# Designs tried in a protein design chat: VHH binders against Mitochondrial Rho GTPase 3 (MIRO3). Part 2

Target 1, 175 residues: Mitochondrial Rho GTPase 3 (MIRO3), of Arabidopsis thaliana (Mouse-ear cress) (q9ma88r425to599)
Amino acid sequence: RKVVQCFVFGPKNAGKSALLNQFIGRSYDDDSNNNNGSTDEHYAVNMVKEPGVISDTDKTLVLKEVRIKDDGFMLSKEALAACDVAIFIYDSSDEYSWNRAVDMLAEVATIAKDSGYVFPCLMVAAKTDLDPFPVAIQESTRVTQDIGIDAPIPISSKLGDVSNLFRKILTAAEN
Short names: E, the ipSAE of ESMFold2; O, the ipSAE of OpenDDE; V2, 0.75 times the mean of E and O plus 0.25 times the DockQ between their complexes.

## First folded at step 1 (VHH)

Design B1 (framework vhh_7mjh_2; at its last look DockQ between E and O 0.38; V2 from the best seeds 0.00; counts 0 for: pae E 8.4 > 2)
Fold by ESMFold2-Fast, scan of step 1:
Structure B1 (fold): chain B 175 residues (1-175), chain A 121 residues (1-121)
Amino acid sequence: as target 1 above (175 residues)
Amino acid sequence: EVQLVESGGGLVQPGGSLRLSCAASGFTFSSYAMSWVRQAPGKGLEWIGRIYSGGSTSYNPSLKSLVTISRDNSKNTLYLQMNSLRAEDTATYYCARGRYYSSWYKPFDYWGQGTTVTVSS
């Protein structure tokens, strides 16, 4: 596998643009991020590799931010055929952000099942430098177990820790 | 306060069509998946279908040919279009707000009061 197409879903203000900017090496507090919101569709491409180790798993990872309209995502069923991994990002301090991300995942899973597409889905808990919403751990554990996916992957663009997410995306794409 | 108010129920002849509406207020309607559920006299609750925030729908296989669910986020309104109505479709129809969709089926967190549809025998 040389190229991995990762579709990034999530409600507005969940941290999608911050994640894409972090992936290409931009600062979390870069003022140019204001211009990144000029469209709701962005792409970020980079090579992901093991630090300090020569690896046959080095791959080109493409993060494609899925556009939002009226708080729903805009994506054709045909476009979903190109998805190798879907991630659903939410603001870990905001219960409404969580509910919206779960609904997006359920909708994408339904489309994939109806279309015969198979790809892994991952939940991503953003802004983990903030306090979680009440019962967040209990709720997220229950929902991900019920759906049959891994527990949410924590990240913080403010703290710059996103390396675990990229590794998990590549690992999911291998299977 | 979260409110869901159904309307459009009434008396319909067999073979007729009817469209129900659900007006939502007190929350960001566009951010939630919504469902329709019905209860026939003396029977249990029967899930009709759901519509996700992005507009994708999922239906009870037993009812799929009878119904179409749609939404208008600009009006905070959910719709249920029913065609080829039969006497057995006589029921109280409820609008419900869904948060999650899983193999363990989570109960809806908010329900409307219901609107009654009577299909003449």
Scores: ipSAE 0.018, ipTM 0.449, lowest interface PAE 6.7, mean pLDDT 76
Fold by ESMFold2, look of step 2:
Structure B1 (fold): chain B 175 residues (1-175), chain A 121 residues (1-121)
Amino acid sequence: as target 1 above (175 residues)
Amino acid sequence: EVQLVESGGGLVQPGGSLRLSCAASGFTFSSYAMSWVRQAPGKGLEWIGRIYSGGSTSYNPSLKSLVTISRDNSKNTLYLQMNSLRAEDTATYYCARGRYYSSWYKPFDYWGQGTTVTVSS
């Protein structure tokens, strides 16, 4: 239970690569998604420690960016076996990004349930510092409530402080 | 302009099979969940099922054994295969583009004009 595998889903340009870069605190050019890649997989590893918590409660968090090929290649049931927590990042200023992320969540959750895998799913609203598409916040809160998950976790593209998200990921994995 | 055009309806004998098509244009078809809905004469709308952008399906439990939804993203086409048709399956069949969990908006933002299936001897 010392290593938590978090799969990071979301449509292109939603902020997946930026989140992984913020997690390790450096620019990572391999995460640029060059046009020639048949499989663009990227991960970030770091320790997450609560202030005042003793060292044997520390967790290693692995964020694995999952990129589905543009041709719509189906997600493998076997690929999900290692998942402890799934997060779905969307651009809160883009209705298409939201719709795509919800579709990914529904697909992943259905496959996981049918396969007997149990892991929490979280929605992450990226770019909350931009203008949201009309009524996006109310819609996303209602949809997440309808499907039985927490309201989307907001992150900003500007401040770079995403430590709250990483703590929420670990808390979800504990359950 | 988003367009959805159903085809493949017609008269069919009880016990027969029929495959309906929905041609989509004006949007990135492969990125949207799609649904089939039907309306029997004088009745309300009945949801048949949905296929997600990645190909997983969800069905109305009462129809699950009778229908199969598929999609061909390279042809921008949604399909409904119906088998062992009965008189009660007589209806107008619609394809619809869904916004999956948009409960404060209408659940389907675009509809086709429908194709009619009549099951009778």
Scores: ipSAE 0.012, ipTM 0.295, lowest interface PAE 8.4, mean pLDDT 73
Fold by OpenDDE, look of step 2:
Structure B1 (fold): chain B 175 residues (1-175), chain A 121 residues (1-121)
Amino acid sequence: as target 1 above (175 residues)
Amino acid sequence: EVQLVESGGGLVQPGGSLRLSCAASGFTFSSYAMSWVRQAPGKGLEWIGRIYSGGSTSYNPSLKSLVTISRDNSKNTLYLQMNSLRAEDTATYYCARGRYYSSWYKPFDYWGQGTTVTVSS
C-alpha cells in the first residue's frame, strides 16, 4: 500500500482541524473540531477508497496539519522532505484567510524549491456554506492561474461536502 | 486605498547604520509578504529581500550579510536594518507589497514612493 503524506497549511479558523476530523470520520459537531490552541502536530490517517471498488491497492493518506501560531509561521526545510502534496486551506468567506493562505503557499513553495523539493500544491476553499468574500472568485482564479495551479477546491465541512478532496489530493500526488 | 510610505532615509557616513521603515495602510498588513527593493542612480532595480506574513525571510545573497528585514504587524510596519553601509548602497529604497512570492514568480502589486539613502563621507 502506498502512503501519501499531505501537509495541510492554512491560517487560523480556515477549517484545518475540521477537515482532519472529517477525514477520520469524526462529526463536525464534535467538540474536538474546535480549534484548540494546541501547538502540537495534528495528524489524520485514513484510507481513501474508490467508490464501489474493493481493492488491496487502496492508498493510505496522511494529513499532517501544520499549525501556525498567531502571526507566526516557520517551516523547516527538513520538514518538507516528507511532503508528497501540500494543500492550502482558507475560509472562502474571509479575505484575510485567503490572503494569508496565498502567502503561505508562496512561502512553502519557495522554501521547497530552494531545498530541492518538488511537490504539487492545491488550494482548498473551505466553508463554502458561507457567503464568499468580495471578489473571491476573481482573485482565486487570477492567483491560481498566475501560480500555475488548479483552481481552489471548494469544500464545506459543515455540510459534509469533502468527498472529492481526498481523491484529488491523491491524484495530485501521483502526478 | 493601499498605501506604503517609506521613511528613515538620509545622509549617512560609510560604515554607518540605518534603519528604514515602511508604514502600510489600506490592507491587512499581516496577510502579505513584503519586500525591499532599491534603485541606485543610473542602475536598475535590485531586490534586497522579502519577509513573509509569518515572519520568514529571504535575502539577496549579495546583501544578506548587511541587511535584516523585520516586521511589526501590530504597527503595520516593515523595517530594513542596514549595517556597514558603503557608497554603493546609495539608492532610493522602496517597500513593496507582495501579493504572492516564489522563487520563480515574484509579483509586486503596490510600491511606496521610496526613501533616499546617501552614503558619503
Scores: ipSAE 0.096, ipTM 0.535, lowest interface PAE 2.5, mean pLDDT 85
ESMFold2 (binder alone), look of step 2: mean pLDDT 84; pTM 0.841

Design B10 (framework vhh_8fcz_2)
Fold by ESMFold2-Fast, scan of step 1:
Structure B10 (fold): chain B 175 residues (1-175), chain A 123 residues (1-123)
Amino acid sequence: as target 1 above (175 residues)
Amino acid sequence: QVQLVESGGGLVQPGGSLRLSCAASGFTFSNYAMNWVRQPPGKGLEWVSGISGSGGSTTYADSVEGRFTIIRDNDKKMVYLQMTSLKTEDTAVYYCAKRWSYYQSGKYYFDYEGQGTQVTVSS
């Protein structure tokens, strides 16, 4: 069985906990990304069904939340070697969240390249049930084109719209 | 809303000193690494120095190492560049930039928000 390791990056309150809970089939929780969450889940594991693939070839996807410091970001070579796909999640209604997620992507991509590791990086626009920040579409289009990656993948844990993300993660990991 | 305002540039003789200042507003200053980049006449942008959000780590371009010092004051939301032993090749417009950059073609690019401050090293 194939196992895909997806590292989850993003600033505080971006929706990382909500995404991990949704991935393992838990109901949406408005406080899941706050201090008063009932459980601490930094890993989520599930099997993802591929369209047109027989069940005995289904892949196991692991979502691993990665800790980030605002004034520094250091990962060991060993830790980075385990990454098959990196996603950078931001609150689509918050320009600061977007800016921090882009900064994180740039830093991780550079560390990976300098270390000889190759894995795809994907932007994830969370909380799409909220109004986007001013010029969000213009900014995200400009930045993703400049970096040479796909446009941000929209999700809403509150609305249950996350399945497209898991499919895209698996597709990215195959290449 | 995000604003970076550079100041402190001017005309100085070779071997002289200047202190550049950058006043930041509109974002959580201590959450971002800050950088100084410069653009010499007729040339592209050149990264000069960087400082972590906490101020605990600094780094410098080879051309300025030992001559320039980057400092920040998070309470005042300021970043500074202390320049000593200035050379004619240091002549440039200096920009304050957040480490709000993206990776393209094997290089980092800095997204600067300020107008810059002119430094001219000449007799």
Scores: ipSAE 0.000, ipTM 0.138, lowest interface PAE 13.1, mean pLDDT 71

Design B11 (framework vhh_8emy_2)
Fold by ESMFold2-Fast, scan of step 1:
Structure B11 (fold): chain B 175 residues (1-175), chain A 121 residues (1-121)
Amino acid sequence: as target 1 above (175 residues)
Amino acid sequence: QVQLQESGGGLVQPGSSLRLSCAASGFTFSSYAMHWVRQAPGKGPEWVSSISGSGGSTNYATSVKGRFSISRDNPSKTLYLQMNSLRPEDSAVYYCAKLRYDILTGYSDYRGQGTQVTVSS
């Protein structure tokens, strides 16, 4: 049994708690504008079968919400040693949310480089059922190509989109 | 270890076409954007084109837009550059590249050995 630890970063109201709730299948609200700000960490654990692999081995995907304070991250460089994949979620209709997610990615990438850690980073565009902010396509294409990661992965709080995201996380962890 | 292997270069006349290929290994190819970079003799490297991991988004340098087409085949882990209407100024060593993300201290890239394209009469 292989375990993949995915750290979930993103500004307040980007959809982190809604994503974790969708993942574990407890309950979700695609209109949710809240995250779990009352705890230092929140995580969801589920068993995911790897599609297309001839194996009786299931993978366990752990999504760990990283709590962000107004003036920085609460995550130490030592804590990043446990990270297999980092995702940075933003509200696709909100330019402020996008800019803050990019800033978070920059900070995490710097800490990882300084510590010698290597893990893939993925951008996640939440609330894609809403209209995107002006120039969102141009901004996201420019930034993700500049940093050498894939274009943002869309998610609308629907299970189909979430399943695609989980597959991409597991695929990224193979690196 | 990231490995990139370019092929398909050669000597052609102006107006001709070539298709470059890059075989990738050592990473989850479909999860990363890929790029073509070229370097002419005595010049610094010039970014040519980029494609997202899914293939859904592409960008081109103004000097090649409308003439070059970037594509990828994720199952075979291969990146392509279709070059049409080649000009003498397109002569360069072409590298496929995978960028590292360090947006505060700058980028580094993984490159292959390159493939030489010469456009001359």
Scores: ipSAE 0.000, ipTM 0.122, lowest interface PAE 14.2, mean pLDDT 70

Design B2 (framework vhh_8emy_2)
Fold by ESMFold2-Fast, scan of step 1:
Structure B2 (fold): chain B 175 residues (1-175), chain A 122 residues (1-122)
Amino acid sequence: as target 1 above (175 residues)
Amino acid sequence: QVQLQESGGGLVQPGSSLRLSCAASGFTFSDYWMHWVRQAPGKGPEWVSSINSGGSSTNYATSVKGRFSISRDNPSKTLYLQMNSLRPEDSAVYYCAKSRYSYGWSEYFDYRGQGTQVTVSS
């Protein structure tokens, strides 16, 4: 049993909470006290089975939401020590969301390099059931090529898209 | 201390031209990508244009491509936006921002200037 720590970055309303809730199987969010307590860290933990392999190769995936404080991007190099893979989620219909997610990836990559940490970074396009902003498809491909990462991974409210994302996270963490 | 100061805005008629300037100080200007971002009343910020540290690579939002031209003068530490064929929908407060990368115009930049108002009306 291996544990994979996936850090989840992205601007407000990009779909981070929805992704974490979907990962742990929550379907309702209209209870005012569903999140008992207030913390700067939010976690979702589940087991991801690899199709066609033995159960002893199953992995535990931990999604850790990284919250941005009101005074700016608050992330220390020590905080990245536990990161096995980082994902940057954006609302595919919102140009601001895309630009913010790319900016977060650039900062995280810089901190990792300065600290000697090595982990894969993946862009995640959320809300792909909505119309993309006018330059999203062409520009996102160009930017990911320029940065040297894979093209953004699309997800919608459909379970199949999210399962594909989790499998790609596990694959990236192993390679 | 990092400072960015935008200027050159004003009230103009549709079809007119304006040239915006951003004077930078307190950091090594030639090491940073520079950006123009605008915000119209009641709307979120919209990225307009970016230029790399050396001035050899530029990007434009689809809405302004072919009408606006971004440039920089590293010796004078100044960023420019030449705005041609202005339309009412170009009315906004225009801000300049610095980043390490081409799409880093986010709110966590160390310093964004106070902005310059552009109003296009007949």
Scores: ipSAE 0.000, ipTM 0.140, lowest interface PAE 13.3, mean pLDDT 70

Design B3 (framework vhh_8fcz_2)
Fold by ESMFold2-Fast, scan of step 1:
Structure B3 (fold): chain B 175 residues (1-175), chain A 120 residues (1-120)
Amino acid sequence: as target 1 above (175 residues)
Amino acid sequence: QVQLVESGGGLVQPGGSLRLSCAASGFTFSRYAMNWVRQPPGKGLEWVSGISGSGRSTTYADSVEGRFTIIRDNDKKMVYLQMTSLKTEDTAVYYCAKGYSWGTYTFDYEGQGTQVTVSS
C-alpha cells in the first residue's frame, strides 16, 4: 500500500480545512510545541482503492495542509521533497483567492525546479455552491493552459461534492 | 501583437445613452474574456463589466448593474458596452481590457481609451 503525500496550498479562507474534513470526515491539529513556540500541522488520512480490486496499487492518501503566514506559505525546501502531488485550492467566488493560489503554484514550481523535485500540480476550485467571480471559467482555463496543467477541479464541501478530486489525485500520483 | 482600440465616447446629458466599441486584434478573440474598465478624472481604474469568451456569461459592477450591457461579436472581433441611464459619476475614460486580476487590479492588455463625459 503506497502512501501518497498531497500538500494542500491555498490562501486564507480558501477552504483547506473544510476540504481535509470532507475527505475523511475527520482531521486533527498536531501541536508540536513543547517549550519553543508551536508549529501546527493539519492532516487528513484516507485509504483509497479502485472498486472490486485489491492490489499493491491501493493507496493511503495523506492530505497535509500547508500553513500560511502573511500570505506566504510555511514550508521548508526539505519538506517539499516528500510531496507526491501539490494541490492549490481557491475560493471560486473570489478572484483574489484565485490570484493568490496561482502565485503559490508559481512559487512552488520555482522551488521544485531549483531543487530537482518533480510532482504534479492540481488546481482546485472550492465553494462551487457560490457564484463564481467575474469571468472565472475563462480566466482559469486560460491560465492553466498557459502553465500547462489541467483545468481546475471543482468541489463543494458544503454540497459534499469532492469525489472527482480523489480520482484525479490518484491518477496524477500513479503517473 | 495585441491591439485594442476603443471608440464611441462623447458628451451626453444625465439619463442619456452611449454605445462604446472595442476592436480587438492579435489574439484568438473567442478564447479570452474581455472587460470594460474606466478611470474617472484624477482617480484610479475601476472595473465596470466582463464577458466570457463565448459570450454566455456576463458580470457587472454594482454601480452599473441594470444600466449597462456588455456584448461581444466574435466574428467581428468586437466588444461593446451599451450604456443607458447615464449619471455624472459615469464620467471617465473607458478602456477595454484583455484579462483582469482583482487582487492586483492589473490587466494583461488595455487600449488607448475613449472619453465619456456626462454633464448637463
Scores: ipSAE 0.000, ipTM 0.105, lowest interface PAE 18.3, mean pLDDT 70

Design B4 (framework vhh_rezetamig_d1)
Fold by ESMFold2-Fast, scan of step 1:
Structure B4 (fold): chain B 175 residues (1-175), chain A 122 residues (1-122)
Amino acid sequence: as target 1 above (175 residues)
Amino acid sequence: QLQLQESGPGLVKPSETLSLTCTVSGGSISSRSYYWGWIRQPPGKGLEWIGHIYYSGSTYYNPSLENRVTISVDTSKNQFSLKLSSVTAADTAVYYCARHKYWGSYTPFDYRGQGTLVTVSS
């Protein structure tokens, strides 16, 4: 019944396009993980349901990919008014991808606070089919504790393991 | 306009802790767009990243050094510091503090201090 707007942040090559393609049921494509800078707005829309159940509680989830450029993300303060949940996706095998995603979360949280907007922020560890960067567990645990958010949600678009993320997004949005 | 300046002892004895401070002027360390870090260059070798810190206190260390390194930030003084414990002669290097602009940039830093030589001896 309700439409949930999820804004998807993350640095170049984090897997944003791959996540959106997986969400709408497109096959894994290596090229979708390569982001060469700022892009036009991308949207992916689908219904989220429990496996084997048709229910009136099914919700429409919209994933909106936030475009990026060398100096950060391209998003107006006014656009954040539509955000119900923000996710920050990083390549779990790349420590600098993690660093950039964390900094983007801090920026978005600051803009939201300054604007009086309240929405949950979730970290998403993408490409978990790859080996994690050294000390990734210790690093992610420390940083998410420092920021005051939940531990990163693991996904792999290559292996098709993304369904738990959509459930968690909807749960977070119900605040 | 932005200036970074290293300060600390130029000589450290083996097994002791190397301590350096970076003072930032001409800009605020409480910036959401930047990380503040340390890099070093041993004589005759290339640059080695030590680690960096976000103004919130979140730290990221070179895995090879993480068991010996601590970076901290003092936003009230516009400073950040490095502590490297259990030093050996291999830690002799010119140490630089730097500002890092990580996303979308091809270079990891846009400003750095002039560097300070730290010698580990006797």
Scores: ipSAE 0.000, ipTM 0.140, lowest interface PAE 14.9, mean pLDDT 73

Design B5 (framework vhh_7qbe_3)
Fold by ESMFold2-Fast, scan of step 1:
Order: structure tokens, then sequence, then C-alpha cells
Structure B5 (fold): chain B 175 residues (1-175), chain A 120 residues (1-120)
């Protein structure tokens, strides 16, 4: 009954496409994709249900990938009005990917402030099947403490470990 | 437009406890408590992320103060235990409309403050 719109941000090769494919039930190694498909927008829709909780667990979650250019991202202020929660995905093995994702979060948060929009922003650590970059714990701790961002949510599309992310997205959207 | 209203200040004996509340007129992101004692600059006390998953405390209050929030009520709390005379200050509630560094210049909204006096 309730629909939660989650905007997905992140630098190139962060794992955005793998996350969207995993969310709709496609395998990590699925060579078929949505580029030649029936829709122009990059999004995935599914229902998320948490065991042991009644009533408020049946929600429709929409993951909408935001397209990123080298000179920024293509997103109008008006489009951001539809955002219920924003996630910023990065490659957990790449410090540059982390820095780019944090920069994107800061930019989106600034646009939201200027437009009067309020929605939670979550960091997502992708490819946790790989070794983390040096100082990853120190960097995430710094961002958590100094910027007030919650600790990054780990996922691995290759290993299929993504369920905790969807639960946290729904929890963030509820509050 | 957004207003923050603090309450719960008062006179308390050293070693006592006091709970401060701050109600926002609307939705906020990260929130924090700051204080300014007699003859001092305003200093950071504690902050909490929007979800409540992350909290940060000044070294002077760690283990004694607990910050929490109720997002359904747009209310921030500061539970102050084992109060010391050095905790005497006007306590200010602050809120962010966006993510940013935890400095006084980064908070977008401030309350008028509530006075806490710890007597010896």
Amino acid sequence: as target 1 above (175 residues)
Amino acid sequence: QLQLVESGGGLVQAGGSLRLSCTASGRTYAMGWFRQGPGKEREFVASISWSGDSTYYADSVKGRFTISRDNAKNTLYLQMNSLKSEDTAVYYCAAKSRYGYLTSDEYDYWGKGTRVTVSS
C-alpha cells in the first residue's frame, strides 16, 4: 500500500547496476540488462517484507538510479521532490569511490536544503566481498562523527548479501 | 520558519540529574546540544544523526550524558547525569536541514536556550 522512492547515487563502477539487478531478482553475472529493454529510466521495483512484523512491513520500494555525468549529476530540483530516501553507493575497496560518494551526498544535501526538501541520506558500501581500502574504518568514522551521517551499510551483490540495506531504507523512510 | 523550543532547565545539586527536551516545529536532520557557561564561548555537547544510529559526545560529558530523539514527535532529549558545577550553562538545541560538519557554523536552526545551574 505504501510506496517508498529511493534515489540511488554513486560514482561509475560503484555497483549501482548490480544492486538494481539484485533487487529485482537477477543474478550478479546476468549478461542481459535493461539498456535495450522496455523502459528508458533506470529503476527497479519490488516489495520488501520483514519476517515477524505485522501490518507495516508490506511496502513497495522503488530504486531509481540517478545518472551521473563527469560534470555532475542530471537531476532537476523538481525531480528531487519525489525522493523519500537517498542512498550513495561506493566500491568499498576503492578510496576514490568513497570520496566521490561522500561528495555526491554533500551536493544532494545542499540542493535539498536550498529547495526545502527533507529526506534521509544513507551511505552504502558495495563489493564487501573485496578487501576494504586502507583507512576505510577511519574514514567512515570521520564522516559519521563530523558530518552526522550514519555508518555505511555493507552489501555484496556477488555474494547476494543485500537484504539488510532494503530493511534500513524502509526504516529510514518511516522516520 | 522552523522553531526549536528547549525545556527542562533549572537548578540542581552537584551529582544530580536533569533531562532537557527540545521540540522542533517541523522535520529536522541531525540535531545537537551546545552550551555556553559564564564567561565561556559556546561549546559542543552532543549530537545525534537523523536515524539515531550515530551519536557523538564531547569528552567532558562522555559516560554522563545521553542524547536521544523521537522523530515521530520531532523531539530531541539530553539526559544529564552526575552533574558537576562545570556543567552550569545555558543549553542550546541546534538542528540541521542538511548534512554537514559538526560545528556551530553548520547548524541551520538554534533555540533560545534553557538555563542549567549546578550548585555545590
Scores: ipSAE 0.007, ipTM 0.234, lowest interface PAE 9.1, mean pLDDT 74

Design B6 (framework vhh_7mjh_2)
Fold by ESMFold2-Fast, scan of step 1:
Structure B6 (fold): chain B 175 residues (1-175), chain A 123 residues (1-123)
Amino acid sequence: as target 1 above (175 residues)
Amino acid sequence: EVQLVESGGGLVQPGGSLRLSCAASGFTVSSNYMSWVRQAPGKGLEWIGRIYSGGSTSYNPSLKSLVTISRDNSKNTLYLQMNSLRAEDTATYYCAKLSWRYGSGSYTAFDIWGQGTTVTVSS
């Protein structure tokens, strides 16, 4: 596909804004675009070159932050129809962040199942420059294996390394 | 081996209360999306509610005031508390675990279900 719509879910302070700012080339500490914070939607757009494809080398990747209210309800099923890849980001040092991200994944998975939607789901472990919470590896391995999704993809906005995430998004969207 | 075993069903009079249990083995209830669903004789499945890994719950709006879902992580057991039971609540009650599989380039979802426990509301 020429345009890949990636919906980004995650609890407050999970690193969603940092990921989106890094994706559009802003610095980790750049908060000058406060206008995005006043809307229900935040998004970042960039063109990503597909490795090894010379004739059709570019895809447009759209990362759209999804805002979720604390009452546990998410987007309507109609809003999920536009999703090509769902990303669930959590703060790898915070057990609450992990638990909430898994809750979001379960909710999105249930809506997709009930609506007949099929799209890949990716877990993203943010802030990997920090120490992980106790039993993080054991818990994340158990949950992702049980669901049948890939192990969490580590990123760090401070270190600027998100290449694994982009590669995984393109691979998931292609299949 | 992954198993869900429901228990606590039986005969109860109208207006009564009942607590159902769902014992899980082969996985941890606190790390999974767990649901209660029911099927009345000759009818389709009706979703009752769910509990997320973090402990948050969501209910069928028509049943919200009548049911409570909880868990005991130390016992690896899920519960359904039902109050003000009516004849219409007569059904087989199932607990279910959401599971996802990746295959043939796509994700599919399926539920792992228990055998069910029957609740009969009759005077």
Scores: ipSAE 0.013, ipTM 0.263, lowest interface PAE 8.4, mean pLDDT 71

Design B7 (framework vhh_8fcz_2)
Fold by ESMFold2-Fast, scan of step 1:
Structure B7 (fold): chain B 175 residues (1-175), chain A 119 residues (1-119)
Amino acid sequence: as target 1 above (175 residues)
Amino acid sequence: QVQLVESGGGLVQPGGSLRLSCAASGFTFSSYSMNWVRQPPGKGLEWVSGISSSGRYTTYADSVEGRFTIIRDNDKKMVYLQMTSLKTEDTAVYYCARGLYSSKWFDPEGQGTQVTVSS
């Protein structure tokens, strides 16, 4: 079985905790975690099957929250080396949240390049059940074109629309 | 070669203020977050504050939030730490650090600047 380490970045109140809690709640299948005590609320582990495949070849996805307040922008070289995919989550209704997430992506991408690490960086638009901030389409188009990132992946915890994100993370990690 | 030069430390009374400076050279300063880290006498390194590459986002350790302010000037390649309401527990050698950092194996690039909050 392949294990994919996904680092979760984003400003406070962007929806990181909601995403991790939903991911844990979907189908928790790791009995070994029960033997070593309580799971940390800052990470979530689950198994994701490829759509339509009848094979028993499942992939394990680990979502690891990078806590801005605790660790700041001081990512260890060793920790960054373990990253297979980085996602940058923002509140789609909040322009400040968008700007902070973009700053984080640009910086992490630069640090990875300087360190010789290669992993995909994805923007995640959370809370899409809310109205987008003014000029959100124009902003995301500009940033996507200017710094070469993919279009933001929309999710809504309230509407339960998160499965598309996990599939895209696994697909991105396969290169 | 990468260089970080910290300055601005000194002896100050409790409740006082100091402004620390960090001059960076040898790398693309505007592409990195910058952090302040401190080491109290006889203790390990403690992260204090961080600022994003653009300066738009800042974050602080609980112990200093509301008292310290981190600022950067990308044109001058400087990062600053404005410290107010200083406490005796703020006594430490202060280092600035580029974004990529490990708290367990951190080896400061600069020599640091000493801050002593008396009695």
Scores: ipSAE 0.005, ipTM 0.226, lowest interface PAE 11.5, mean pLDDT 72

Design B8 (framework vhh_rezetamig_d1)
Fold by ESMFold2-Fast, scan of step 1:
Structure B8 (fold): chain B 175 residues (1-175), chain A 120 residues (1-120)
Amino acid sequence: as target 1 above (175 residues)
Amino acid sequence: QLQLQESGPGLVKPSETLSLTCTVSGGSISSGSYYWGWIRQPPGKGLEWIGHIYHSGRTYYNPSLENRVTISVDTSKNQFSLKLSSVTAADTAVYYCARTFYGSRYLDYRGQGTLVTVSS
């Protein structure tokens, strides 16, 4: 079993806590306290089974929530040393949430490049049970193409639709 | 060598509008996928993002400040500017202009900063 460290970034109320709780099998609760009240580090650990392979090849995936304060500057390069995959989660109905997630991606990607770290970065569109913000498809297509990353991965913790994300994280970590 | 330089008054009276200009040299505001913006640092506090603008005129503002902030760009002068209305003592800060990647708060270039004091 390979252990994959996935660092989870995103603004408050983007769905980070709901995703971590869903990942460890806790029931979704769609109250507005999602991603509020975390003191420092949040972890969620589970095994992800690859389709068509035997259980001995299952990967252990660790989702680690990384705190970036609202000012967003001066993130330590040491904080990224153990990262195998970074995901940047946003509320797909909220343009401000999207802008904040892109800001976080740019900061992390720049620090990684400056520090010689190499890991894939994935955008995650959460709360896809809600209507997207105006021009969301146009804006996300432009930004992801310009940065050179894949289109955002849609999820809904409320609908239980998150399994495709975990598979994509493991695939990205192997490349 | 890209350089950004803030200019504007160092003293503004309460209730007035703070106006700053950033002059960009060694590069064009109209080139690349970069946004151009403003951040500030009040005495003894952390950096606060104010807003940024793309050379097309598209703007994004900090929600806490959006009712008081206007950022504009003049590509012919290679400048962009900040107007912050209805200032109070809480707006006293060192103001920086900056270049950011894709609207990011992560700065790859910023000016030296200019202290703006709000007092009567």
Scores: ipSAE 0.005, ipTM 0.182, lowest interface PAE 10.0, mean pLDDT 74

